# Ledger of designs, part 4: VHH binders against Exosome complex exonuclease rrp6 (rrp6)

Target 1, 81 residues: Exosome complex exonuclease rrp6 (rrp6), of Schizosaccharomyces pombe (q10146r442to522)
Amino acid sequence: GREALMIYRALHDWRDSVARKEDESVRYVLPNRLLIAIAASKPVEAADVFSISKQLTPIARMYVEDIVKVVQEAEKLYNEQ
Below, E stands for the ipSAE of ESMFold2; O stands for the ipSAE of OpenDDE; V2 stands for 0.75 times the mean of E and O plus 0.25 times the DockQ between their complexes.

## First folded at step 1 (VHH)

Design s9 (framework vhh_7sr4_2)
Fold by ESMFold2-Fast, scan of step 1:
Structure s9 (fold): chain B 81 residues (1-81), chain A 118 residues (1-118)
Amino acid sequence: as target 1 above (81 residues)
Amino acid sequence: EVKLVESGGGLVQPGGSLRLSCAASGFIFSDYWMGWYRQTPGKQRDLVADITSGGSTKYGDSVKGRFTISRDNTKNTVYLQMNSLKPEDTAVYYCAAGYDLPYSEDYWGQGTQVTVSS
């Protein structure tokens, strides 16, 4: 849906930002398949992200709290429209 | 710099065995999923077997029960033990490193030829 698309876009932008900061490729930060799974499941806390995939990239593990925050902020934006 | 170096390929008779090795350097090996792909002329590379950073394995239908993937994190090496080899297993075999294989391959080896022929 529209909500999932907004979350997906927010996660894409976040991933690009982290890739630039860490000087790594976007797939190293968060593979597309995992990004899609996170957007669809809409995690509310760090433990939820680890429930989606036990095989997170090292960079994604470092940023798990930021991933949750990005999802929550995108959900808030959707609900305010 | 990152390197994946395959070895162990060669010519073998049908029913024979080979063990491929892939020595990795330049990254934190234990964090990565490792996979073995193969490619025949005119076709795309196909994932034969993978092993996650946690040791979970998955195999292509054509090799289940015959091939075994394993890793040694102290040696930064991934292995493919190939038993009961068939002519259809003839291909160039590639080692790959990444996360969420086969959707995200970050590093590739040069490839090693395996030929199964009488």
Scores: ipSAE 0.000, ipTM 0.149, lowest interface PAE 11.9, mean pLDDT 82

Design u1 (framework vhh_7uia_1)
Fold by ESMFold2-Fast, scan of step 1:
Structure u1 (fold): chain B 81 residues (1-81), chain A 121 residues (1-121)
Amino acid sequence: as target 1 above (81 residues)
Amino acid sequence: QLQLVETGGGLVKPGGSLRLSCVVSGFTFSSYAMAWVRQAPGKELEWVSSISSSGSYIYYEDSVKGRFTISTDNAKNTLYLQMSSLKPEDTAVYYCARDRYYGSGSYWDYWGQGTQVTVSS
């Protein structure tokens, strides 16, 4: 759906920004399969992200609060349309 | 060839403090994120804390936030975990781990032998 696509796009852009900060590839920040899983599950807190995968990347674990905020902001943007 | 050596574990009373050290060799320390992972008897491995290669990004498991501090000394190729306000539930073997991208199937591709932390009277 449309909401999932907006969340996916927001997470994709977030991943690009973190990759630049850490000077790493986007796959090292967050693999596509985990990005898709996070967008589909729409986590509401940090613990939800850890429950999606026991093997999150080190950068994703360090940014779990930011991941949740990105999801929440994308949901808010969708609801305001 | 790659080696991680943990030290600093021991027996402490509740409310006590310990500093764990992990000296690494065989890779460029400043190029990798590092983590502390623990395992209590009969339980699964539990991630405790991570620090990025730059030292700029740090995250803690909720139960240790405010009590534990992760840090690095690049000149000494050493990772530290300063533990304060220790609780009996912190009793575990603590492992120093090199943190990697999942691509090969493991995020923690190298770890040391571990150091025992026991919080008891």
Scores: ipSAE 0.000, ipTM 0.139, lowest interface PAE 14.9, mean pLDDT 77

Design u2 (framework vhh_7uia_1)
Fold by ESMFold2-Fast, scan of step 1:
Structure u2 (fold): chain B 81 residues (1-81), chain A 119 residues (1-119)
Amino acid sequence: as target 1 above (81 residues)
Amino acid sequence: QLQLVETGGGLVKPGGSLRLSCVVSGFTFSDYYMAWVRQAPGKELEWVSSISSSGSTIYYEDSVKGRFTISTDNAKNTLYLQMSSLKPEDTAVYYCAKDLWFGELYDYWGQGTQVTVSS
């Protein structure tokens, strides 16, 4: 539910920032279905992200540690509310 | 309709080189990202490399970076993969694909070309 939505929003905002930095469309950073799957599974390390999808985008692979940190920080913020 | 035809595979010794070609017909080549993907015996499909229609944006899987070079010739509607320093682990059927999601979903696949790296 609400926690997953908060994580989803954090990942969505992260994806927008990377798309601007890399001069790419958001779909080429991280497709919506993978973003939803990551938010729902709440990975705790890089290996968890690779377990969600073997065919991660090249940009997502490059930023896999950042993806995990975004999830962890969103979870922390949710639990502090 | 759309057709993708891969050629250039073969048997090569470790350390050798091959150039794969993919001729595209039935759509405007320059409208799409194009990709090379491979499937080793008994394994799942693996994305290898992608290139934008302009050729300005290129991505490689980590294990092939520095050894493989992807390129296009838009006038010939052809995608290439130049492979060097080949390893036994590169043994696979190589497919050309229209790239929708950078290796996540591909609508059109060619028949593939076999690359075998063995002494």
Scores: ipSAE 0.000, ipTM 0.126, lowest interface PAE 14.4, mean pLDDT 76

Design u3 (framework vhh_7uia_1)
Fold by ESMFold2-Fast, scan of step 1:
Structure u3 (fold): chain B 81 residues (1-81), chain A 121 residues (1-121)
Amino acid sequence: as target 1 above (81 residues)
Amino acid sequence: QLQLVETGGGLVKPGGSLRLSCVVSGFTFSSYWMAWVRQAPGKELEWVSSISSSGDYIYYEDSVKGRFTISTDNAKNTLYLQMSSLKPEDTAVYYCAREGYDFWSGPFDYWGQGTQVTVSS
């Protein structure tokens, strides 16, 4: 739903910012399929992200705590609107 | 015309196996990541598995790891999902999808029509 879409938007924007910072393509930061899986699963801690896929990209692995933060902030924004 | 056509769905008992196929036309298959996404009745879309254009990177949703295998045959422009040890909770419409590259096209920019998989006694 609408909550998953808001989380997906937040993750998409985060991925673009990291790709820009790291001078990498968005695909090498986090593949689109993992964005869907993460948005649908709504992880609450880093271990939850690794449970979605143990084959995370090296860059995504470095930023796993930020991924969780982005999801949690998007959830808060959705629930507070 | 760009098309993704799924086949192989059906009714199967718990513990059974099915092989889904997706024949792709209208684009360079070997240049795109491909995925399987499913939707159970009344539920949200759930990503199942993805494979890179090279075949070197493969990802699975945790609930299907060890039971499902994604693969490609580039010569046939075909994406496969081999499903084993099927469970009632695997009942869903399974979609073959091509990955998009920006938010406006979404995570997947083209989808097949879907194929129904029903796991019941």
Scores: ipSAE 0.000, ipTM 0.152, lowest interface PAE 13.4, mean pLDDT 77

Design u4 (framework vhh_7uia_1)
Fold by ESMFold2-Fast, scan of step 1:
Structure u4 (fold): chain B 81 residues (1-81), chain A 121 residues (1-121)
Amino acid sequence: as target 1 above (81 residues)
Amino acid sequence: QLQLVETGGGLVKPGGSLRLSCVVSGFTFSKYAMAWVRQAPGKELEWVSSISGSGRYTYYEDSVKGRFTISTDNAKNTLYLQMSSLKPEDTAVYYCAKGYYDYVWGSFDYWGQGTQVTVSS
């Protein structure tokens, strides 16, 4: 659905911004398969992200709380439209 | 409609201070992350600082840490950048930017017209 697409877009934009900030390629921040899995699963806390995948990159592990926040903010924005 | 209007730029000597303001309209200010981005002549855009809609989370580019402070006044729908200890390398057009949502590392969907800051002898 539309909600999942909005979350996907938010995570995609997050990944691009972190890649620029950390001077790394987007795949070293978060591979596409994991981005899709996270968007579909809609994690509510950091532990949920680690449950989705044990193959998080070092950068993604560093930003796991931000990943959850991106999902929550995208859900909030979608529900307020 | 959405508008972001920057003011406060000008000519200042090295070591001086300036306070930039960005007045926003057409959206609920506290629901979105806001940022300051600058562009020096002939250079690429450089992110300077971001603040969450709540004001709780602030982030700075390394070269401005300790010298610049980002803040918001929700009652006035205004974003500020307090700049101190200004250096010639801070010379740039400074843009106010609205985040697509309330996430400081996210993309920006609206930008202001910019305000010129010149730091020279």
Scores: ipSAE 0.000, ipTM 0.163, lowest interface PAE 11.4, mean pLDDT 80

Design u5 (framework vhh_7uia_1)
Fold by ESMFold2-Fast, scan of step 1:
Structure u5 (fold): chain B 81 residues (1-81), chain A 121 residues (1-121)
Amino acid sequence: as target 1 above (81 residues)
Amino acid sequence: QLQLVETGGGLVKPGGSLRLSCVVSGFTFDDYAMAWVRQAPGKELEWVSSISSSGSYTYYEDSVKGRFTISTDNAKNTLYLQMSSLKPEDTAVYYCATEPYYYDSSGFDYWGQGTQVTVSS
């Protein structure tokens, strides 16, 4: 659905912003397969993200709390429509 | 226009060291993530190590962690692989390559010709 697409877009845009800030390629922030898996799983805490993949990039590990926040904010925005 | 040239391979004894170099031409070096990939005789291609476009993040295959170090010199457009504590199972042709869209993709955008590393007594 529409909710999943909104979460995906929010994570995609977040990843682009972190890539620019950290001066890294987007896949070194978060590979596409993990971005899709995170959007589909809708994690509510950092431990949920680690359960999705033990192969998180160093950048993704540093930003795990931000990843969760992005997902939750996207869900909130969808529900407010 | 785009060219990758590997050098530094050779014959070494177990426990020895080698430094591989890959000179890149035809693009701005730090725009691409770079990788070292190897192929042992009669085996499939194996990813060895990658370095991010900024050089800030490095990744290694488990069997080479602590023994190999990947680095770049952007001013010289050169990618390096410093190999230490070499083992017979490290015997392979080593290729440098630019990485594709995904970290776990099986393909690479551009490949070099390769350099032979043989670890034998």
Scores: ipSAE 0.000, ipTM 0.162, lowest interface PAE 11.5, mean pLDDT 76

Design u6 (framework vhh_7uia_1)
Fold by ESMFold2-Fast, scan of step 1:
Structure u6 (fold): chain B 81 residues (1-81), chain A 120 residues (1-120)
Amino acid sequence: as target 1 above (81 residues)
Amino acid sequence: QLQLVETGGGLVKPGGSLRLSCVVSGFTFSSYSMAWVRQAPGKELEWVSSISSSGSYIYYEDSVKGRFTISTDNAKNTLYLQMSSLKPEDTAVYYCARHKYSSSWYFDYWGQGTQVTVSS
């Protein structure tokens, strides 16, 4: 739904910023299928992200707490509309 | 007991070099990403550099790129920061820190700090 789409958009933008900072392709930061899965499951802590996929990319592992924070901020924005 | 113990700080002239060491005990060093964070007199904490647990991913603050090199020696449970072309602006207490999760920007344990002074 609409909430998941807003979370997806926030994660997509975050991934672009990390890819630029790390000088990597967006695919090596976080594959699209995993981005969709994270947005749909709405993780509330780092352990939740690890449970979505056994094999996160090394860069995604570096940023797992940032991923959770992005989801939480997007969810908060959706609830404040 | 978990400990991070830093050494190698001191007084150096501009353009000089220093190597900081952080010896770690009480946890599996090779399982955690590690960082160097500094605090200049009267300023906020500034992240300097991080290295992933594998050593494959290394990140630097823009102001130190090309001058500082972060590395690890897993056999010695030691984190290093090789500093070259030092500037007065690099004067700070340098802290060794452990990333809370193996790959996050949060830090859960810190060393005591080692003073680096760059002056004439």
Scores: ipSAE 0.000, ipTM 0.121, lowest interface PAE 14.4, mean pLDDT 78

Design u7 (framework vhh_7uia_1)
Fold by ESMFold2-Fast, scan of step 1:
Structure u7 (fold): chain B 81 residues (1-81), chain A 120 residues (1-120)
Amino acid sequence: as target 1 above (81 residues)
Amino acid sequence: QLQLVETGGGLVKPGGSLRLSCVVSGFTFSDYEMAWVRQAPGKELEWVSSISGSGDTIYYEDSVKGRFTISTDNAKNTLYLQMSSLKPEDTAVYYCAKEFGDYLWEFDYWGQGTQVTVSS
């Protein structure tokens, strides 16, 4: 899946930016397994992210709306090509 | 030499069970988070389950909770996925992976996978 890969890359870049802003490691922002799960499930709202995993990091919980936005923006870019 | 080898797939009827095995070589098993991911025909890659190197932290995708069990045998350097109450929707190639970082599904260290087909 090229769509899932594009979403994963967008989430990876987002995670890196939050890690720098929060002065934390990327894995404490969002583990790789959750990046894959989020990219594959393509959440449309915050509740969808929480349904993917009960073990979200505190930072991921704080940024759950941003996670959804990143996914939606990547989906739009994919659909426009 | 780093290698992951998945086995245990096959054809099974709905409600059946299979146990997948992933033998790892070339690294210390307990140092890494290990995962099972799957890809159904024509679908995107889906994370199924992960386990920490200590075995203390385990996660499951909601669709497999209560049906699948991830475990490790450090002495045998082997990751397992016990699958029960299988559904047609579980039909996929199953891959084991360690946390490799970015571009996980493009790494050559993903094994060849093992095919699970659930049909009557």
Scores: ipSAE 0.005, ipTM 0.185, lowest interface PAE 10.8, mean pLDDT 75

Design u8 (framework vhh_7uia_1)
Fold by ESMFold2-Fast, scan of step 1:
Structure u8 (fold): chain B 81 residues (1-81), chain A 120 residues (1-120)
Amino acid sequence: as target 1 above (81 residues)
Amino acid sequence: QLQLVETGGGLVKPGGSLRLSCVVSGFTFSYYWMAWVRQAPGKELEWVSSISSSGGSTYYEDSVKGRFTISTDNAKNTLYLQMSSLKPEDTAVYYCAKDSGYDLPYFDYWGQGTQVTVSS
């Protein structure tokens, strides 16, 4: 759906911003397989993200609340169209 | 050389079923997450479903959840999409895609796709 693609795009853009901030490659922020899993699962809280993968990257682990917020904001934006 | 060949499309009535196949060659299938994406006439590419490299995890776009099932046969290097309870809005060209591993929604798809048309 368009909703799933908007969530993927938002997470992709978020990942790029964190990679720039942390001077790391995107894969060390969040591997693509975890990004797609997170977008498809639409987590509503941090615990949901850890349920998708116990082996989150250290950076993703530190930004787990931001990941959830990005997903929720993308969902809201789509639903208001 | 990477090659993906999609087959199984066709014309079906609403409520019908189809099974799409994607034969993969030129790379180790089980190293990558695989996906089905589709494009309706005049619309952008839409992600449909993904399966993990191990085949143990599957994910679906909300509109197809419960109706479509993604699966793999590693011995045949083949990705499948079993589609049931088809609706007119499922009409699209369906593409098999290899996840790039670093960027989403950037997928590698090499085939012509397979046309699915749902109409009475």
Scores: ipSAE 0.000, ipTM 0.152, lowest interface PAE 12.6, mean pLDDT 76

Design u9 (framework vhh_7uia_1)
Fold by ESMFold2-Fast, scan of step 1:
Structure u9 (fold): chain B 81 residues (1-81), chain A 121 residues (1-121)
Amino acid sequence: as target 1 above (81 residues)
Amino acid sequence: QLQLVETGGGLVKPGGSLRLSCVVSGFTFSSYAMAWVRQAPGKELEWVSSISGSGSYTYYEDSVKGRFTISTDNAKNTLYLQMSSLKPEDTAVYYCATSPEWLYELARDYWGQGTQVTVSS
């Protein structure tokens, strides 16, 4: 739904910023399948992200706390509108 | 012509050490993340460790953390896995991959042929 799409957009933007910062392709930051799965599951802590996939990229593992924060911020914005 | 050649496996006793090597060719070594994955007899593939293209970020499966060290030698286009305090549970064929673990099922052509590690006695 609408909430998942908003979370997806937030994660997509975050991924682009990390890819630029780390000088890596977006797929090596976070592949679309994992981005979609994360947006749909709405993790509340780092352990939840690791539960979604044991195949997290090295960069995603480093930024797992940021991934959770992005999801939570997007959820908060959706609920406030 | 992307190619990966793994070596360094063998038979070792519990508590022993081995160093695995993966010589890579056909791409700019320092531009791609590299990984070690393993498969024990009768079990599914398990990611072991990854290193970023820059070499600045390393990651380990919880069961090997503190015992294994992943590293690269860009001048030799070689990926290493230094294994210490080996356990019988580490017995597996170890594969080098040019893709992160999440891509290895999609990009099997970027895998090496593997090297056998047996921890017994």
Scores: ipSAE 0.000, ipTM 0.138, lowest interface PAE 14.2, mean pLDDT 74

## First folded at step 4 (VHH)

Design c10 (from s4 with D50E K58Y E98K G103E; framework vhh_7sr4_2)
Fold by ESMFold2-Fast, scan of step 4:
Structure c10 (fold): chain B 81 residues (1-81), chain A 119 residues (1-119)
Amino acid sequence: as target 1 above (81 residues)
Amino acid sequence: EVKLVESGGGLVQPGGSLRLSCAASGSTFSDYAMGWYRQTPGKQRDLVAEITSGGYTYYGDSVKGRFTISRDNTKNTVYLQMNSLKPEDTAVYYCAAKLYSWESDYDYWGQGTQVTVSS
């Protein structure tokens, strides 16, 4: 849905920024499969992200709280429309 | 496809050291990111360390400053040097490999090697 697409876009942009900061491939920050799963499940806390995939990338593990915040901010923006 | 075989595990006293090795078979080993994970019975696998194809390294908070990951592309091997070992480091240690396509949660896994830290 539209909300999931907005969350996906926010996560995609976040992933690009972290990839540039860490000088890594975007797939190494967060693979597309996990990005789609996260956007669809709309995690509310770090534990929810780990429940989607127990084998998160090392970079995603370092930034798990940021991932949750990105999702929540995108949801808030969608609801304010 | 890549096959991974771990070695170097064993029993060691607190404060001791061990070096784990993971031998990979496959003609394009240098293209893979390599990692070490550990697991205790009934718990999630925890990332210990990872080294990218470009040589960048990442460590779990509990092992930073004590463990070092390295790779030798001429020997198709990744290593984990474990120093200042603690009883809480006791676990089965797994080697894992990812090609540039990261869509699966680790493309390949080894069978694991037991590390026991006890007096």
Scores: ipSAE 0.000, ipTM 0.117, lowest interface PAE 13.0, mean pLDDT 79

Design c2 (from s4 with K58E E98S; framework vhh_7sr4_2; at its last look DockQ between E and O 0.09; V2 from the best seeds 0.00; counts 0 for: pae E 14.9 > 2, placed apart)
Fold by ESMFold2, look of step 5:
Structure c2 (fold): chain B 81 residues (1-81), chain A 119 residues (1-119)
Amino acid sequence: as target 1 above (81 residues)
Amino acid sequence: EVKLVESGGGLVQPGGSLRLSCAASGSTFSDYAMGWYRQTPGKQRDLVADITSGGYTEYGDSVKGRFTISRDNTKNTVYLQMNSLKPEDTAVYYCAASLYSWGSDYDYWGQGTQVTVSS
């Protein structure tokens, strides 16, 4: 739904920022299929992200807690509308 | 789901100009990255230009300086202004859309419009 799209956009912007910071392609940070899957699953902890894919990139693993925080912040914003 | 319809193709002489339009239907157009690709028979589709939801553009090396991509979110339309056309630009041009700003993975494609550059 609309909440998943809001989470997706937040993750998309976050991924772009990490890609610029790390000088890597966005696919190396988090491929699109995983970004979409994460937005749909709405993880609440790092273990939820690992349940979506056992083959996260080194950058995604390094930032896994940030991914969860981005999802939680987007959900908070959605609920405050 | 986004539906894409290209228009503005046709026959032009070398050195001429043409503007392609791609009309999109969908409630979230302004959030989409948009792109133009082209294909000649027997070749893979090649990037011509893309534009992020934030307005950042990228061009294929062979068209940089000659083509300009732009978007009008009030009309749900993306444009490709093609100047200084060469016979090598002859191809079917496809509009593409995706929710992400970078990469080669576009989720939606139009049916294409023919551009022919010939004397």
Scores: ipSAE 0.000, ipTM 0.119, lowest interface PAE 14.9, mean pLDDT 80
Fold by ESMFold2-Fast, scan of step 4:
Structure c2 (fold): chain B 81 residues (1-81), chain A 119 residues (1-119)
Amino acid sequence: as target 1 above (81 residues)
Amino acid sequence: EVKLVESGGGLVQPGGSLRLSCAASGSTFSDYAMGWYRQTPGKQRDLVADITSGGYTEYGDSVKGRFTISRDNTKNTVYLQMNSLKPEDTAVYYCAASLYSWGSDYDYWGQGTQVTVSS
């Protein structure tokens, strides 16, 4: 849906920013299929992300709370528009 | 490290069924994402089905509704149940595994098993 697409875009932009900060490829931050699965599942806490997949990269594991916050902020923006 | 061995391939008539198995050796099998890919001569490998450590599954568009991926962590095995087989399903089927990625970037690949669908 439109909400999932907005979350996907927010996660994509977040991933790009982390890749630049960490000097790594976007794939090493968060693979596209995990990004899509996270956007579709709309996790509300870190445990929800790990329930989708343990195939989080070391960088994604470090940023799991930020991933959840990005999802929540995108949901909030969608609901306010 | 993980080693993957596929089995269950063979010759089957259109409309038939096969179950492929991929036995993994190595500790912490339950932590790996597992996938099935297939390749026909002259083409790139394409996704058949993937399953994450948490059990989330994805399927290639051509196999949705006909194939089912599953895993048995007590046996360190991933399965592909193939129903309503078509000649277009003829390919070498590869098992893949990864700890840290899911999709195109698998760390470990099996040797492949041939599936031939013909009369």
Scores: ipSAE 0.006, ipTM 0.220, lowest interface PAE 10.2, mean pLDDT 80
Fold by OpenDDE, look of step 5:
Structure c2 (fold): chain B 81 residues (1-81), chain A 119 residues (1-119)
Amino acid sequence: as target 1 above (81 residues)
Amino acid sequence: EVKLVESGGGLVQPGGSLRLSCAASGSTFSDYAMGWYRQTPGKQRDLVADITSGGYTEYGDSVKGRFTISRDNTKNTVYLQMNSLKPEDTAVYYCAASLYSWGSDYDYWGQGTQVTVSS
């Protein structure tokens, strides 16, 4: 849906910024499949992200709280439309 | 190391069903994302379906609503239930396992099983 798409876009942009910051590939930061899964499931806490997949790279795990924050902020923006 | 062995392929008529199985070796099956891909001669290998360790599923656009991927961690097996099969579903179906990679960069691949849909 549109909400998931908004979340995906937000995560995608966030991922790019982290990749640049950490000098890592975007795939290593957060693979596309996982971006989609996170956007669809809309985790509200870190445990939710870990429940989606154990396939989190070390850097993804490091930023798990930020991932949740990005999702929540995107949801908020969607709901304010 | 994880070895993957596919089974369940074969010849089926259009509209029919098949159920593929992929048995994985090793003791850490539950940690892996599992996927099914398919390939025809001269074409790229395309995603059919994948399932995360947490059970989230994703499907290729052409198989949504017809195929279902599932896993049984107690059996170290991932399944692909294929319903309403079409001739264009004819391909070699490969099982894949990954800890961190997605798409074509899976850590382990099976040898594939042929699925042929023909009247």
Scores: ipSAE 0.059, ipTM 0.504, lowest interface PAE 2.9, mean pLDDT 91
ESMFold2 (binder alone), look of step 5: mean pLDDT 80; pTM 0.809

Design c3 (from s4 with S30D K58Y E98T; framework vhh_7sr4_2)
Fold by ESMFold2-Fast, scan of step 4:
Structure c3 (fold): chain B 81 residues (1-81), chain A 119 residues (1-119)
Amino acid sequence: as target 1 above (81 residues)
Amino acid sequence: EVKLVESGGGLVQPGGSLRLSCAASGSTFDDYAMGWYRQTPGKQRDLVADITSGGYTYYGDSVKGRFTISRDNTKNTVYLQMNSLKPEDTAVYYCAATLYSWGSDYDYWGQGTQVTVSS
Protein backbone atom coordinates (compact mmCIF):
# COMPACT_ATOMS: atom_id res chain seq x y z
CA GLY B 1 0.00 0.00 0.00
CA ARG B 2 0.54 3.73 -0.23
CA GLU B 3 0.63 4.10 3.56
CA ALA B 4 3.33 1.41 3.86
CA LEU B 5 5.31 3.11 1.10
CA MET B 6 5.20 6.44 2.97
CA ILE B 7 6.33 4.71 6.17
CA TYR B 8 9.09 3.00 4.19
CA ARG B 9 10.24 6.39 2.86
CA ALA B 10 10.36 7.84 6.38
CA LEU B 11 12.36 4.84 7.64
CA HIS B 12 14.68 5.00 4.62
CA ASP B 13 15.41 8.69 5.28
CA TRP B 14 15.94 7.98 8.99
CA ARG B 15 18.32 5.11 8.16
CA ASP B 16 20.38 7.39 5.89
CA SER B 17 20.71 9.95 8.69
CA VAL B 18 21.84 7.30 11.20
CA ALA B 19 24.29 5.79 8.69
CA ARG B 20 25.91 9.21 8.22
CA LYS B 21 25.97 9.88 11.97
CA GLU B 22 27.43 6.45 12.81
CA ASP B 23 29.74 6.30 9.73
CA GLU B 24 28.27 2.95 8.68
CA SER B 25 26.66 1.53 5.54
CA VAL B 26 22.84 1.76 5.38
CA ARG B 27 22.66 -2.05 5.20
CA TYR B 28 24.53 -2.38 8.50
CA VAL B 29 22.09 0.07 10.14
CA LEU B 30 18.98 -1.72 8.85
CA PRO B 31 18.84 -4.17 5.91
CA ASN B 32 16.16 -3.50 3.27
CA ARG B 33 14.26 -6.68 4.16
CA LEU B 34 13.86 -5.52 7.78
CA LEU B 35 12.95 -1.99 6.70
CA ILE B 36 10.21 -3.40 4.43
CA ALA B 37 8.99 -5.72 7.22
CA ILE B 38 8.89 -2.87 9.78
CA ALA B 39 6.97 -0.59 7.38
CA ALA B 40 4.44 -3.34 6.63
CA SER B 41 3.89 -4.38 10.28
CA LYS B 42 3.61 -0.79 11.65
CA PRO B 43 5.10 -1.44 15.12
CA VAL B 44 3.62 0.55 18.03
CA GLU B 45 6.31 -0.29 20.60
CA ALA B 46 9.89 -1.60 20.83
CA ALA B 47 8.78 -5.17 21.54
CA ASP B 48 6.98 -5.25 18.17
CA VAL B 49 10.24 -4.47 16.34
CA PHE B 50 12.08 -7.30 18.16
CA SER B 51 9.23 -9.64 17.12
CA ILE B 52 9.92 -8.88 13.43
CA SER B 53 13.53 -10.10 13.56
CA LYS B 54 15.30 -12.56 15.85
CA GLN B 55 18.59 -10.74 15.19
CA LEU B 56 18.51 -6.97 14.80
CA THR B 57 21.78 -5.21 13.97
CA PRO B 58 23.53 -3.63 16.99
CA ILE B 59 22.79 -0.15 15.61
CA ALA B 60 19.09 -0.96 15.04
CA ARG B 61 18.89 -2.21 18.65
CA MET B 62 20.30 1.11 19.88
CA TYR B 63 17.72 3.02 17.83
CA VAL B 64 14.64 0.82 18.31
CA GLU B 65 12.66 3.60 20.06
CA ASP B 66 13.51 6.00 17.20
CA ILE B 67 12.36 3.40 14.66
CA VAL B 68 8.96 3.16 16.40
CA LYS B 69 8.68 6.95 16.59
CA VAL B 70 9.45 7.32 12.85
CA VAL B 71 6.73 4.78 12.00
CA GLN B 72 4.15 6.45 14.26
CA GLU B 73 4.90 9.95 12.94
CA ALA B 74 4.66 8.76 9.32
CA GLU B 75 1.32 7.05 10.05
CA LYS B 76 0.04 10.22 11.76
CA LEU B 77 1.05 12.44 8.82
CA TYR B 78 -0.53 10.03 6.33
CA ASN B 79 -3.82 9.92 8.27
CA GLU B 80 -3.88 13.76 8.56
CA GLN B 81 -3.77 14.06 4.74
CA GLU A 1 3.56 -15.20 -6.99
CA VAL A 2 6.07 -13.96 -9.58
CA LYS A 3 8.33 -15.60 -12.16
CA LEU A 4 11.63 -13.98 -13.12
CA VAL A 5 13.67 -14.35 -16.33
CA GLU A 6 17.10 -12.73 -16.71
CA SER A 7 18.73 -11.71 -20.00
CA GLY A 8 21.60 -9.56 -21.29
CA GLY A 9 24.57 -11.55 -20.00
CA GLY A 10 27.57 -12.31 -22.15
CA LEU A 11 31.30 -11.97 -22.72
CA VAL A 12 32.82 -8.49 -22.50
CA GLN A 13 36.31 -7.03 -22.24
CA PRO A 14 37.55 -5.24 -19.09
CA GLY A 15 36.27 -1.66 -19.08
CA GLY A 16 33.23 -2.63 -21.14
CA SER A 17 29.52 -2.37 -20.32
CA LEU A 18 26.50 -4.71 -20.19
CA ARG A 19 22.85 -4.14 -19.34
CA LEU A 20 21.03 -6.99 -17.62
CA SER A 21 17.23 -7.22 -17.74
CA CYS A 22 14.88 -9.17 -15.51
CA ALA A 23 11.35 -9.66 -16.81
CA ALA A 24 8.72 -10.41 -14.17
CA SER A 25 5.36 -12.10 -14.72
CA GLY A 26 2.54 -12.94 -12.31
CA SER A 27 1.63 -10.50 -9.50
CA THR A 28 1.67 -6.71 -9.89
CA PHE A 29 5.34 -5.83 -10.42
CA ASP A 30 4.95 -2.47 -8.64
CA ASP A 31 4.44 -4.24 -5.29
CA TYR A 32 7.81 -6.02 -5.34
CA ALA A 33 11.24 -5.05 -4.14
CA MET A 34 13.71 -6.30 -6.75
CA GLY A 35 17.34 -7.29 -6.39
CA TRP A 36 20.38 -8.49 -8.27
CA TYR A 37 22.70 -11.08 -6.73
CA ARG A 38 25.79 -12.70 -8.20
CA GLN A 39 27.56 -15.98 -7.53
CA THR A 40 30.89 -17.54 -8.50
CA PRO A 41 31.05 -21.37 -8.22
CA GLY A 42 32.06 -22.46 -4.71
CA LYS A 43 31.15 -19.10 -3.12
CA GLN A 44 28.01 -17.72 -1.48
CA ARG A 45 25.65 -15.43 -3.38
CA ASP A 46 26.47 -11.74 -2.93
CA LEU A 47 23.94 -8.89 -3.10
CA VAL A 48 24.92 -6.54 -5.94
CA ALA A 49 22.04 -4.04 -5.78
CA ASP A 50 18.39 -3.81 -4.90
CA ILE A 51 15.51 -1.40 -5.49
CA THR A 52 12.29 -1.12 -3.48
CA SER A 53 8.74 -0.63 -4.76
CA GLY A 54 9.25 3.08 -3.91
CA GLY A 55 12.46 3.32 -5.95
CA TYR A 56 15.00 3.40 -3.10
CA THR A 57 18.29 1.74 -4.01
CA TYR A 58 21.17 -0.05 -2.29
CA TYR A 59 24.51 -1.00 -3.86
CA GLY A 60 27.21 -3.35 -2.65
CA ASP A 61 30.48 -1.53 -1.94
CA SER A 62 32.32 -3.27 -4.82
CA VAL A 63 29.92 -1.88 -7.46
CA LYS A 64 29.04 1.64 -6.19
CA GLY A 65 29.60 4.22 -8.91
CA ARG A 66 29.87 1.56 -11.63
CA PHE A 67 26.48 -0.19 -11.59
CA THR A 68 22.99 1.33 -11.66
CA ILE A 69 19.78 -0.50 -10.82
CA SER A 70 16.49 0.78 -12.23
CA ARG A 71 12.95 -0.45 -12.85
CA ASP A 72 10.27 0.08 -15.48
CA ASN A 73 6.88 -0.72 -13.99
CA THR A 74 5.12 -0.42 -17.38
CA LYS A 75 7.28 -3.29 -18.71
CA ASN A 76 7.46 -5.28 -15.43
CA THR A 77 11.25 -5.22 -15.75
CA VAL A 78 14.22 -4.40 -13.51
CA TYR A 79 17.60 -3.50 -15.05
CA LEU A 80 21.22 -3.56 -13.98
CA GLN A 81 23.44 -1.24 -15.99
CA MET A 82 27.03 -2.42 -15.51
CA ASN A 83 29.82 -0.03 -16.48
CA SER A 84 33.61 -0.19 -16.11
CA LEU A 85 33.45 -3.98 -15.84
CA LYS A 86 36.35 -5.81 -14.18
CA PRO A 87 37.38 -9.49 -14.30
CA GLU A 88 36.22 -9.69 -10.65
CA ASP A 89 32.63 -9.03 -11.86
CA THR A 90 32.60 -12.41 -13.65
CA ALA A 91 29.72 -14.40 -12.13
CA VAL A 92 26.24 -15.76 -12.69
CA TYR A 93 23.82 -12.87 -12.01
CA TYR A 94 20.45 -13.66 -10.43
CA CYS A 95 17.33 -11.54 -10.28
CA ALA A 96 15.29 -11.79 -7.07
CA ALA A 97 11.93 -10.44 -5.87
CA THR A 98 10.07 -10.06 -2.57
CA LEU A 99 6.70 -8.57 -1.70
CA TYR A 100 6.42 -5.38 0.29
CA SER A 101 5.46 -7.52 3.28
CA TRP A 102 6.43 -8.54 6.82
CA GLY A 103 9.33 -10.90 7.45
CA SER A 104 10.32 -11.36 3.81
CA ASP A 105 13.75 -11.84 2.36
CA TYR A 106 13.85 -12.52 -1.38
CA ASP A 107 11.15 -15.11 -2.12
CA TYR A 108 11.47 -15.54 -5.89
CA TRP A 109 14.58 -16.14 -7.95
CA GLY A 110 15.43 -16.31 -11.63
CA GLN A 111 17.63 -18.99 -13.20
CA GLY A 112 20.58 -16.64 -13.65
CA THR A 113 22.55 -15.19 -16.55
CA GLN A 114 26.32 -15.58 -17.04
CA VAL A 115 28.55 -12.49 -17.20
CA THR A 116 32.18 -13.07 -18.17
CA VAL A 117 34.71 -10.25 -18.16
CA SER A 118 37.99 -11.31 -19.85
CA SER A 119 40.44 -10.24 -22.49
Scores: ipSAE 0.000, ipTM 0.163, lowest interface PAE 13.9, mean pLDDT 78

